# Designs tried in a protein design chat: miniprotein binders against q8wxe9r568to878. Part 9

Target 1, 311 residues: q8wxe9r568to878
Amino acid sequence: EEEITVDVRDEFSGIVSKGDNQILQHHVLTRIHILSFLSGLAECRLGLNDILVKGNEIVLRQDIMPTTTTKWIKLHECRFHGCVDEDVFHNSRVILFNPLDACRFELMRFRTVFAEKTLPFTLRTATSVNGAEVEVQSWLRMSTGFSANRDPLTQVPCENVMIRYPVPSEWVKNFRRESVLGEKSLKAKVNRGASFGSTSVSGSEPVMRVTLGTAKYEHAFNSIVWRINRLPDKNSASGHPHCFFCHLELGSDREVPSRFANHVNVEFSMPTTSASKASVRSISVEDKTDVRKWVNYSAHYSYQVALGSIW
Short names: E, the ipSAE of ESMFold2; O, the ipSAE of OpenDDE; V2, 0.75 times the mean of E and O plus 0.25 times the DockQ between their complexes.

## First folded at step 4 (miniprotein)

Design Mb4 (at its last look DockQ between E and O 0.75; V2 from the best seeds 0.00; counts 0 for: pae E 11.6 > 1.5)
Fold by ESMFold2, look of step 4:
Structure Mb4 (fold): chain B 311 residues (1-311), chain A 80 residues (1-80)
Amino acid sequence: as target 1 above (311 residues)
Amino acid sequence: SGEVKTKTVKLKVEGMDSPEDAMKILEALSKLPGVESVRVFLEDGTVYVIYDPSKTSPEEIIKAIEEAGFKAELVSVEEK
């Protein structure tokens, strides 16, 4: 009959160090969306694991939501939809609102710190430019320091992993010139599960190889994009590195710009998990006891991994 | 200070029938040093208090609730 759904979505962004991928800068933005089908008076209260509420919870047992975290977090820079009574929030940290009916909307957003010391996996990348030859190699390993990776039964996958290697704009313009062969190297073949037994390049046609997923140049990103549907890979041993190799041969060393991208971009989603450990502890609907209540969590990660050098 | 060890006391409070009553209990406990978290269940009068045992005790917590006009009974104490 009547129901309310709360979607909690974290967006992690940041910069990580090369090699061990220590977090150098980070931002977590959390957005909470509401979709409700409620009749009549629909005054609602949302209880988060806000550290400032920890000592002031008044809750009905019927309103308690299942949660998998015991952590309490600091909410920074809270912004609210107009349906939220901001005076109540400022006085008591209670999120009191009257939701829009049958319309998904953003109830609130806030910033937090990232709740882990490490990311779900690490990416090590080595690049080199020698004359008209460009070589990129990457090694990806699941991180045992990330909480969701410690137990196979509680592991949450990284989905739709995108690792983007920016291609300088000068090279994009060369794709349409008939006298330049460099454009062929960006349509390199992909061999899932391929061995990296030979990672050096010696006079061969430009190639791109991966041990998992696919890799190709994508105009939408002006980048070579390594795509992996799901990590960890169910067909690989724990701790097994996944590899990307690419060799680009340009028409001349004049086509190599004096600067190359100094970062690799990584993007992926994690369903049913939270980067901030934000958690819905309670959902109250005034004067209603039979409302179906749903909470969904997801996290999206988008960050930069440092390369070895700028050229 | 550093990693302080806390305890959780479960209390049963009589006469807490409204949100206003619960607010009086929260106000009273917020004044008590060492109380770190309070959770009030209005339906049955259950109150959980996480506290620093070096600064307060279940007896002091009960006393604060009784001073606010309610009767409280100790149900259990759990160490963490």
Scores: ipSAE 0.000, ipTM 0.405, lowest interface PAE 11.6, mean pLDDT 77
Fold by OpenDDE base, look of step 4:
Structure Mb4 (fold): chain B 311 residues (1-311), chain A 80 residues (1-80)
Amino acid sequence: as target 1 above (311 residues)
Amino acid sequence: SGEVKTKTVKLKVEGMDSPEDAMKILEALSKLPGVESVRVFLEDGTVYVIYDPSKTSPEEIIKAIEEAGFKAELVSVEEK
């Protein structure tokens, strides 16, 4: 059975301001991978929603691929695998290629401007230091300005959300708890529907609480990591923020570094090219009628959010 | 910028047998004001044209195709 699979993946990276989470800097890289099982010479054509192709699209019905987006995008800095006829692309914007057989490879990559005005959610984080007491609190809200969040019926989730709070090396010891089975990282208590504020908890052990997901110190990241499987949460009202709270009482004010984490790292995935809005409009294979065609879409986001500190 | 309401006209074109023919049609339509996108299906001779109804019309689009040497028949007009 002859088959061609196209994987389109966005990679968003950037720096986001504190407060309203304005994007200060961003980079969107889209990578297209091909896996094909085709007999003989198989000249293929890939049609993208390239704005330069708009108005000049020639397609066979059998080659049309279903798309969820009607947007046309501007491609920047296109790079191609050697199997692509770049001359054809430069002359006609047609992506013509002879794929490597039975091998997954990167066909091309390109840059785009971020297609949305806002990120899927906002994260506001406040840090306070009073003597030897340190508090970190975050509020996560879904952004109404993000297109995928406007209609609950067509909402695209954020998956495997990871929010990382860098922890000074000096504090790492405080996040370890002796268990019967050995040293384990202290885990947050989950309290759904609750809002957290400053707590008067004394002791060397940090108190962590989340309204959704889990939070614990993870050595691999040298961070407290707040993990959420899916946003928005199906069990939560759309308008309520999710919260992370950490209270730490250090042994001495001397243990408080002059500067601790000035940013939070955020990472998550989406099952669509939500950053670029790149789409495959057509796939053609020359002289072949019975080719099974598949397109997969995904996006990965990785960015830093600036923190506000209250001293 | 006010959402420009576009329309989509579906046409059946006869005599379009090659990519070169399709290009002739594309060239003809590109000269028309208000045409935003043309999609040609060579397999069945179907042409979709997205256009600004304030600047052009299905009749003008058909005329342009005819001037290019092809026969065009209106199938449908849809508002987007």
Scores: ipSAE 0.043, ipTM 0.342, lowest interface PAE 3.8, mean pLDDT 85
Fold by ESMFold2-Fast, scan of step 6:
Structure Mb4 (fold): chain B 311 residues (1-311), chain A 80 residues (1-80)
Amino acid sequence: as target 1 above (311 residues)
Amino acid sequence: SGEVKTKTVKLKVEGMDSPEDAMKILEALSKLPGVESVRVFLEDGTVYVIYDPSKTSPEEIIKAIEEAGFKAELVSVEEK
């Protein structure tokens, strides 16, 4: 069947401030992948909301795709798969290509600026080091300034949220207990007055608690990882902050934490959204009029939040 | 501008002796309008709250902690 799918995937990377998560450094990389099931050697043309064609866009009506934004964007550092005629692009800004047979491939990539003023949520993290004891707390709040958060009914979720707190592998031996708030905490309250052995063991165990999601040490990242499937939480009041609390005991009051993280890593995805506001304006397939055309958008965010100093 | 001028209040909290207690305090304060962030120190029983003084006050913060089942007293307030 005659079909072409264009996947527009944005990757946000950057560094934000410890307080209100002001964007200090950022990069937005857009990758466009093609998967086509087209008979013969089909010649295809892709049109983007490229600022250089604003006001003089030339597209046949049959090739016009639904608009996703009124914005026009600058495409920086465009790089193309070998199937793209780069001379055509430099002369006319048309992306002309012959796609690979039934193979998902990256047609092109380019860099843009982040289209938003703020990120979807803010993460404030405080750390306290006292001898061999380390406490880490995070305060997460959805940002009202982010465009996708303006209307709760049409809000796009942040999915598979991963907040990583890097810790030296040497500290892993002290991660003896991992639990979600409410389960084992409830049992501990009921068992107050437990035997000496139980009491001393409970008092010495490292604790990780979250108000939403799960937290545990994950060796693959050499980090304590706070995972949240979806933000905002459907079961929480609008604007309600979410918290992470971790208490680590390194075994000696004389130990000085080495290589303790001065930043937290945040990753998540937002389906059907664009960090760049890149939009596919047209798709044409030469000499074919019955082609099914699909465009999918997604944004992946990966950035560092500074921890800052504590007194 | 839209910039919020915040203050930090330092409180001494009685009855906070476990991570579970710390989370109760964090949850109680998270529901209070104008509270921007909270730091809890279990070892010495202190709580630091960064807040918007136009939306809340040390008195309201203490009240929220007391409603959660703890006793809190004001130590200091600093401007940022």
Scores: ipSAE 0.005, ipTM 0.476, lowest interface PAE 9.9, mean pLDDT 78
ESMFold2 (binder alone), look of step 4: mean pLDDT 83; pTM 0.787

Design Mb5 (at its last look DockQ between E and O 0.08; V2 from the best seeds 0.00; counts 0 for: pae E 15.8 > 1.5, off the site)
Fold by ESMFold2, look of step 4:
Structure Mb5 (fold): chain B 311 residues (1-311), chain A 80 residues (1-80)
Amino acid sequence: as target 1 above (311 residues)
Amino acid sequence: SGEVKTKTVKLKVEGMDSPEDALKILEALSKLPGVEVVYVILEDGVVEVVYDPSKTSPEEIIKAIEEAGFKAELVSVEEK
């Protein structure tokens, strides 16, 4: 059985402002991978929503793929596998290639801009340092503008959300000591994460509370990591903020650096979506009519949320 | 510390008895421009807010809490 699979993966990177969800810098790198099981060295054509071919597409009806967007995009800094005829692309914007058989490979990559006005959620973080006491609080809210015009039954979630709060190296011993002495279970912390202003917390143990997901220090990142499996949360109303709180008492105010981290790192994946609105409009394998054709989309987001220090 | 001119208002908040109430207050205050830090002490019924006085005020903060369904009374305002 003959088939070809096209995987379109967007990688968003950027910098976002602390309070108003303004995207200050952004880049999207799109990688297209091919996996094919075709007889012979079949000549293939891939049709993208490249604005330079708008109105000039010549494609057999059998080769048209279901559309994912009405938008047309600019492809910047295209790079191709050697199997692509680059002269044809530069002359006509046709992506003509002979795929490697039974081997997944990167056909091409290109840069685009982020196609939306907002990210799927916003994160506001406030920090304070008072003597030997450090407090961090974050509010995470789903963005209404991002999910507009999407079918709620097919809404694509943000998966494996990771929010990282870099920890100055001077504080690492305090987390190790506090973790060993005072932590019993992660579920107990999650269940109590809605209690924000407790005076019953001892000064010798860090308190980390969340209203959704989990939080702990992770050596691999040198950070406190707030992990959320899925957003939006099925049990929360739209616009309901999700909160992270951390209180740390350092052993001496001499351990407190004059600065706290300038940013928070956010990562997550969104299956079946694109950050660039790159879309496969057609896949041709010679003039064959019996080739199974599959297109998969995914996006990965990794960005910094800028924050100020509060003293 | 830095050159940022912020103030801290301490409020006594009535009717805040549960974590759900604290979340309502956090949601209300997160909508105000200029609010930087909110610290809620449920056991004492206290809310402390660090804010940019060029963007908001204790009166606006109290109003937001009251619109969320709670009563708030000013205790103090400090620069820091």
Scores: ipSAE 0.000, ipTM 0.172, lowest interface PAE 15.8, mean pLDDT 75
Fold by OpenDDE base, look of step 4:
Structure Mb5 (fold): chain B 311 residues (1-311), chain A 80 residues (1-80)
Amino acid sequence: as target 1 above (311 residues)
Amino acid sequence: SGEVKTKTVKLKVEGMDSPEDALKILEALSKLPGVEVVYVILEDGVVEVVYDPSKTSPEEIIKAIEEAGFKAELVSVEEK
């Protein structure tokens, strides 16, 4: 059985401002991997939604791949595996290659401008310090400005969402490995669980609450980690924020560093190339008609969000 | 329901000299409907409040701060 599988993966990295969650800096790298099982000499052609190819596509009907996007993108800084005829690409923008057999390899990579105006969700975080008491609060909202969030029928989720709050080394002793389970909230309220300046929680052990998912200290990251399996949550009312709350009473005010974490780290995946909007428009294999062709799309986001603070 | 649009109001606050003062402000503002996030920068004497404009207003926020014993002046309001 002859087969070729194309994996297209976005990698988004960036820095996001506090409050408005404006993207201050970003990079989008798209990587294309190939896994093929083809007998004999198999010259392949890969067609992308390259704006420079628009209107000049020479593709057989049988080689056309289904696409979910109508967008055309600008490819920057293209790099190719040695099996790609780069001269052909430079002359015609055709990606012609002889794949390695039965081996997954990176065919090419390129950069693009981020295809969206905003990230899939916004995260606002505030930290307050009063003597030896520290509170961290976060509010997470889905962004309507993100194209995938506009229509519930075409909603593409954020998966395996991880929000990490770096913990000063001095505080590590106060954290236990206990996970706090969030509520499956039908309706989240603004500032739900938030208690600014509250002294109601006493003790050296931190109290954490989330409206969705789980939160716990994870030593692997030296962070409190808020984990959410999927956003948006199907059981949550649209437009309502999800909240994270942590209250910590330290042994003394001296344990509070003059400067501690000024950012949170956010990571998640999406089952589409949502960052680049890169798509495979065609796959051709010379002299072969019975090749099974597959395309997988994904994106991984990793960025930092600046914190608000009170001290 | 759709996404709730928020605004951010930046205020200059007089008399806020300590974290304890900041806490008083936070407590006052936390009671207001529509307040989502409060940032206090003591060094600058600035308070930034993220709020739902359908539920509260800069005027109400200022009033709450004043009731807490501080003076607040509007610096800016931004839609976010």
Scores: ipSAE 0.000, ipTM 0.200, lowest interface PAE 12.0, mean pLDDT 82
ESMFold2 (binder alone), look of step 4: mean pLDDT 83; pTM 0.792

## First folded at step 6 (miniprotein)

Design CH1
Fold by ESMFold2-Fast, scan of step 6:
Structure CH1 (fold): chain B 311 residues (1-311), chain A 104 residues (1-104)
Amino acid sequence: as target 1 above (311 residues)
Amino acid sequence: KTKTVELKVEGMDSPEDAMKILAALAKLPGVESVRVFLEDGTVYVIYDPSKTSPEEIIKAIEEAGFKAELVSVEEKGSGEPTDPELEKLAEALKQFAEREKKRS
């Protein structure tokens, strides 16, 4: 069978402000992977919504792929696999290549700018230190400014959300390494009377509670990790906020660093979406018209959110 | 445009109590964020004064089974206070980018 699959993967990284999560710094890296099963030596051409070819794009009707956006984007710092004819790209912006057979490989990568004005949700986090007691609280709310969130009928979920709260090395001893899967929901546990809080006078295991998902210390990240499988939550009203609460009582003031934490790490994926608005406009295979062509999009977000205290 | 109300809450003695208060306030239109201090029984609520009031916030907490008293209300002006450390980080990153551009 003659077929070619193009996977467009965006990686968003950045730093956002506390409160309204304004994007202070960001990078978007787009990677394009190819997996093809084509007979013989097949010369392929890939067409992107590259602003530099707008107005002079040359494609055949049978090579046109369904468009995901009307935008044309600027590609920065393009780097290519050895199978790409870079001279052709430098002279004409055409991505011409002979793909590796039956092997998924990265055809190219480039940098772009984030196409949205806001992120899919906001995370406000505050920390409080009183003697040997430490409290961390987060408030998570879906953003109405993100394009996918404005239309509930076409909304794409944020999946495998991971919010990491770095734990100072001095506190690691207060967390027991867990070998079993964590609790799924505080709401369910509270309704069943399964949740119970307690305090200690000489250092203790942290008390962690969430309204959605699970939270526990994960040594692999040296962090308390709040995990949510999907946002927005299907069982919650639109715009419903979600909360994380952690209370830790240390053995003494000496276990509290002068710089507790400056940020919280947020990470999640969005299937079938693009952070860059990079779009495959055409795929052609020389002397072949009966080629099955597939394009998949995904975006992975990883960024830091500033912490703060309320006085 | 938002305001912050500081409340003293009685009957909040556990993380479960704190979560009940958070859940109750999450249902109020105009409540943007809530911060609970379990040890001293203090609750801070950032809200939109055009959609809710300290009185409605107190009522929601009391309907959840706790007693709340107003301590203070602060106007946030155009938003939350700037984080000096984050500003220093952003400036350092900007300077790094400018140095990279000059070197290229």
Scores: ipSAE 0.039, ipTM 0.528, lowest interface PAE 7.6, mean pLDDT 77

Design CH2
Fold by ESMFold2-Fast, scan of step 6:
Structure CH2 (fold): chain B 311 residues (1-311), chain A 102 residues (1-102)
Amino acid sequence: as target 1 above (311 residues)
Amino acid sequence: KTKTVELKVEGMDSPADAMKILLALAKLPGVESVRVFLEDGTVYVIYDPSKTSPEEIIKAIEEAGFKAELVSVEEKGPGEDPELEKYAEAIKQWAEREKKRS
């Protein structure tokens, strides 16, 4: 059985502004992995929506793959596995390679520009300090400016959303006591309908409330982690923001550091989508016409959101 | 505003031949894009009818050493990507570079 699978994986990283989450800086890295089961030494050709060959493609009709986008993109800083003939690429933009049989390997990687003007959702955060008490609240709203959010029937979800609030080193003792007792995470009270300033504080134990998902201290990240399995949900569709609330009681106001984290970290994945709009336009295998061809797309986002401050 | 012409081209036996056709057509004023299907012997050209014609396109292919026959002419749908203007120079430089090496 002759078969080749191409996995196109995008990684978005960057920094966005507080409030409206404007992209201040970003980096999109695309990695293409190959897994093939082809008899003999098979010479393969991969065609991307490379702007430098727009309208000047050299392809065979049987090699054309289904279109995922009408965009053509600029590929920066291409790096290739040793099985790729780089001279052919630099002279003709053709990705020519002899794949490693029966093992998944990274054929190439390159950098692109993010194809959207906005991210899939915005996160606005406010922090307040009053003596030895610290409160943090975040509001998450789906972005109507993100193309995949415009049609609910074809919408692609954001999965495994992690919003991490770094805990200052001076506060780690308030969480580590629980982990030292054999608990991997702090027991947090999760209350639906939480609002900013609403508290149910006892002792020095942190109080965390979310309207969607879960929130708790996770030692592996030295952070309070707000986890949401899937966005959007029913409340997202109505335009309501999702909220995270955290209240901490420190031992004294002297335990408030002169500075703490200036940003929160956001991470999530979107299956079957591309942040780069990189698209496989053709796949050919020399002297073979009965080859099963598969292309999979995925995007992973990891970025910093500037922390909103009351003072 | 633009039209697409489909041509049947004889004499294309290799990717190098296809590249010769691409480079020849890229020089024509009014040619916006070219798509070559090597095994089928088919070439699609998107062009501005106020600046060039199928006859001039065929002539350019023939001057490059191939035979071309008109199959069809179709209206190109509306669709411009403004971001492509930012890369027009890169496309031109790529074409000049390939001509130099061929």
Scores: ipSAE 0.000, ipTM 0.212, lowest interface PAE 15.5, mean pLDDT 75

Design Em1
Fold by ESMFold2-Fast, scan of step 6:
Structure Em1 (fold): chain B 311 residues (1-311), chain A 82 residues (1-82)
Amino acid sequence: as target 1 above (311 residues)
Amino acid sequence: SKVRVHITVSGDPEQLEKILEALLELAKKLGVEVRIFLEVKDGKVTITVYIEGDPEALRQFLDRVKELADSLGVEITVDVTE
């Protein structure tokens, strides 16, 4: 079968402020992968919503792809696979290439600016240290300023949300290894059994509670990991934050560093969305009229949120 | 302000090339945005041009396009779209 699939994948990285999560620094990297099953020598052309071709498009009607946005974007620092004719791109902004058959490969990558003013949600975190006791609390709220959150009918979920709190190596002995069965661990049962926010439990085992998802120490990340499968949750009340609470009592104040971690790491994916608003406008395959054309979009977010103090 | 210009060319590759080159160059000089769609069916090439810009610039663009079409002996049809 004659077929070509274009995967447009955005990677957002950055640093946001504590409290309101204002974007202090960001990078958006877009990678475009091709997987094709085309007979013979197939010369292909890819058209993006490149601002430099706005108002100067020449496209065959049969090559037009469904639009995902009305925006036009600037492409910075474009890098191409060897199968792309870079001289053609330099002179005309056309992405002309001969794809590798039956092999998924990265056609190109480029940098763009983040298309939104805010991230999909905000995370406020406060930490306190008092003697041998450490307390961490986070409040997560969906951002009404993010475009995909404004209309419930068009809302796209944040999936596989991981909020990671780095744990000093001195504290690792107080945590169990990551459990392949998750909630089945004894530590997870203890954390769930206690009242949220309760400090009445004494001893060296940490108290961790969440109002949504799960939380436990995961050795692979050297962190306490708060995991949420999907945001917003169907049972979440509008305007109310999702909460994470952790209370750790160490055996000695000498096991507590004078300053805990400076940041929390947040990571999640948004399927069928673009952080860059990069869009495939056209796909053409020379000398072939019956080609199945597919375009998939995804955005992965990975950023640091500054920590705050409860006290 | 948006105007659609429909041009039909009778299979002459040289005239098609001259028309496309002139349209793009004229649009650039007048600050008019242009999108060109090509349709090839039954040996006939139909060019549909979608243009957008300042009303005064659009008027100048259309006048010049009509003059060019007359000089090349091609048919041009203009539809005003909002």
Scores: ipSAE 0.000, ipTM 0.324, lowest interface PAE 14.3, mean pLDDT 77

Design Em2
Fold by ESMFold2-Fast, scan of step 6:
Structure Em2 (fold): chain B 311 residues (1-311), chain A 82 residues (1-82)
Amino acid sequence: as target 1 above (311 residues)
Amino acid sequence: SKVRVEITVSGDPEQLEKILEALWELAKKLGVEVRIFLEDKDGKVTITVYIEGDPEALRQFLDRVKELADSLGVEITVDVTE
């Protein structure tokens, strides 16, 4: 059967501020992959919402793809697979190519500007180091400034959310690995006072609790990892914060680090959405009108949130 | 000296965040032992705080929690177990 699938995948990377998660630095890389099952030598043309083509499109009705955005974007640093005629692109902005049969391959990649002013959620984290005691608390809240969060009917979930808190290597031998099942209640202990007299509380085990998802130390990342399958949580009130709390009592008599890491790492995916607002406007296949055409979008986010004490 | 403070917050994520930040800050500044319970049910969040420490620090903590609750228009319940 005659079929072509275009996968548009955005990769957001950056650094955000500790308080408001204001974007301080970012990069958006878009990769377009093709998988086709087309008979013969099929010449294909791909049309994007390239600002340089706006007002000069020449597209047959049968080649028009459903609109995902009204925006036109600037494509930076375009790189192409060898099957693309780059001279045609430079002269006319047309992406002309002969796809590899039955093989998923990267047709092209380019850089764009992040289309939103804010990320889908904010993460505020406070840390405290008091001798051998370390406390970390995070508050996660969905951002009303992110366009996909404004209307429940058009909201796209953040999936496979992973928040990593780097743990100094000196703590690994004195940290017991624990698994915590997430639920809608959090039980945590904060101890600022060292024991005095006959009672000792400095030898207590790590306390790690989350209101949603799971948290545990994962050696592969040298981090405590807070995992949430899906945001926003279907069973929680919209907009109220999800919490992570960790209290570590280091039993080490030596090798205690003087401070915690400077940032936490956040990763997640958003299906059927675009960080770049890149959109496929048309797909044509020379001398074929019965071709099944599919376009899929996804965005992957990976960024650092600066750490800081509230006080 | 052990004191239990129960705070109820409903429907306002900004108020909840400020309360959690303030409780965490107060625990550090006053050198008191704090245990926090959060329960999220039916769009209502209940924060239950257990504190233990010096009597003067405990009084100062409770006074500031009450002022914060009043400023944010949230309800609090205080149970004292000594």
Scores: ipSAE 0.000, ipTM 0.212, lowest interface PAE 19.2, mean pLDDT 74

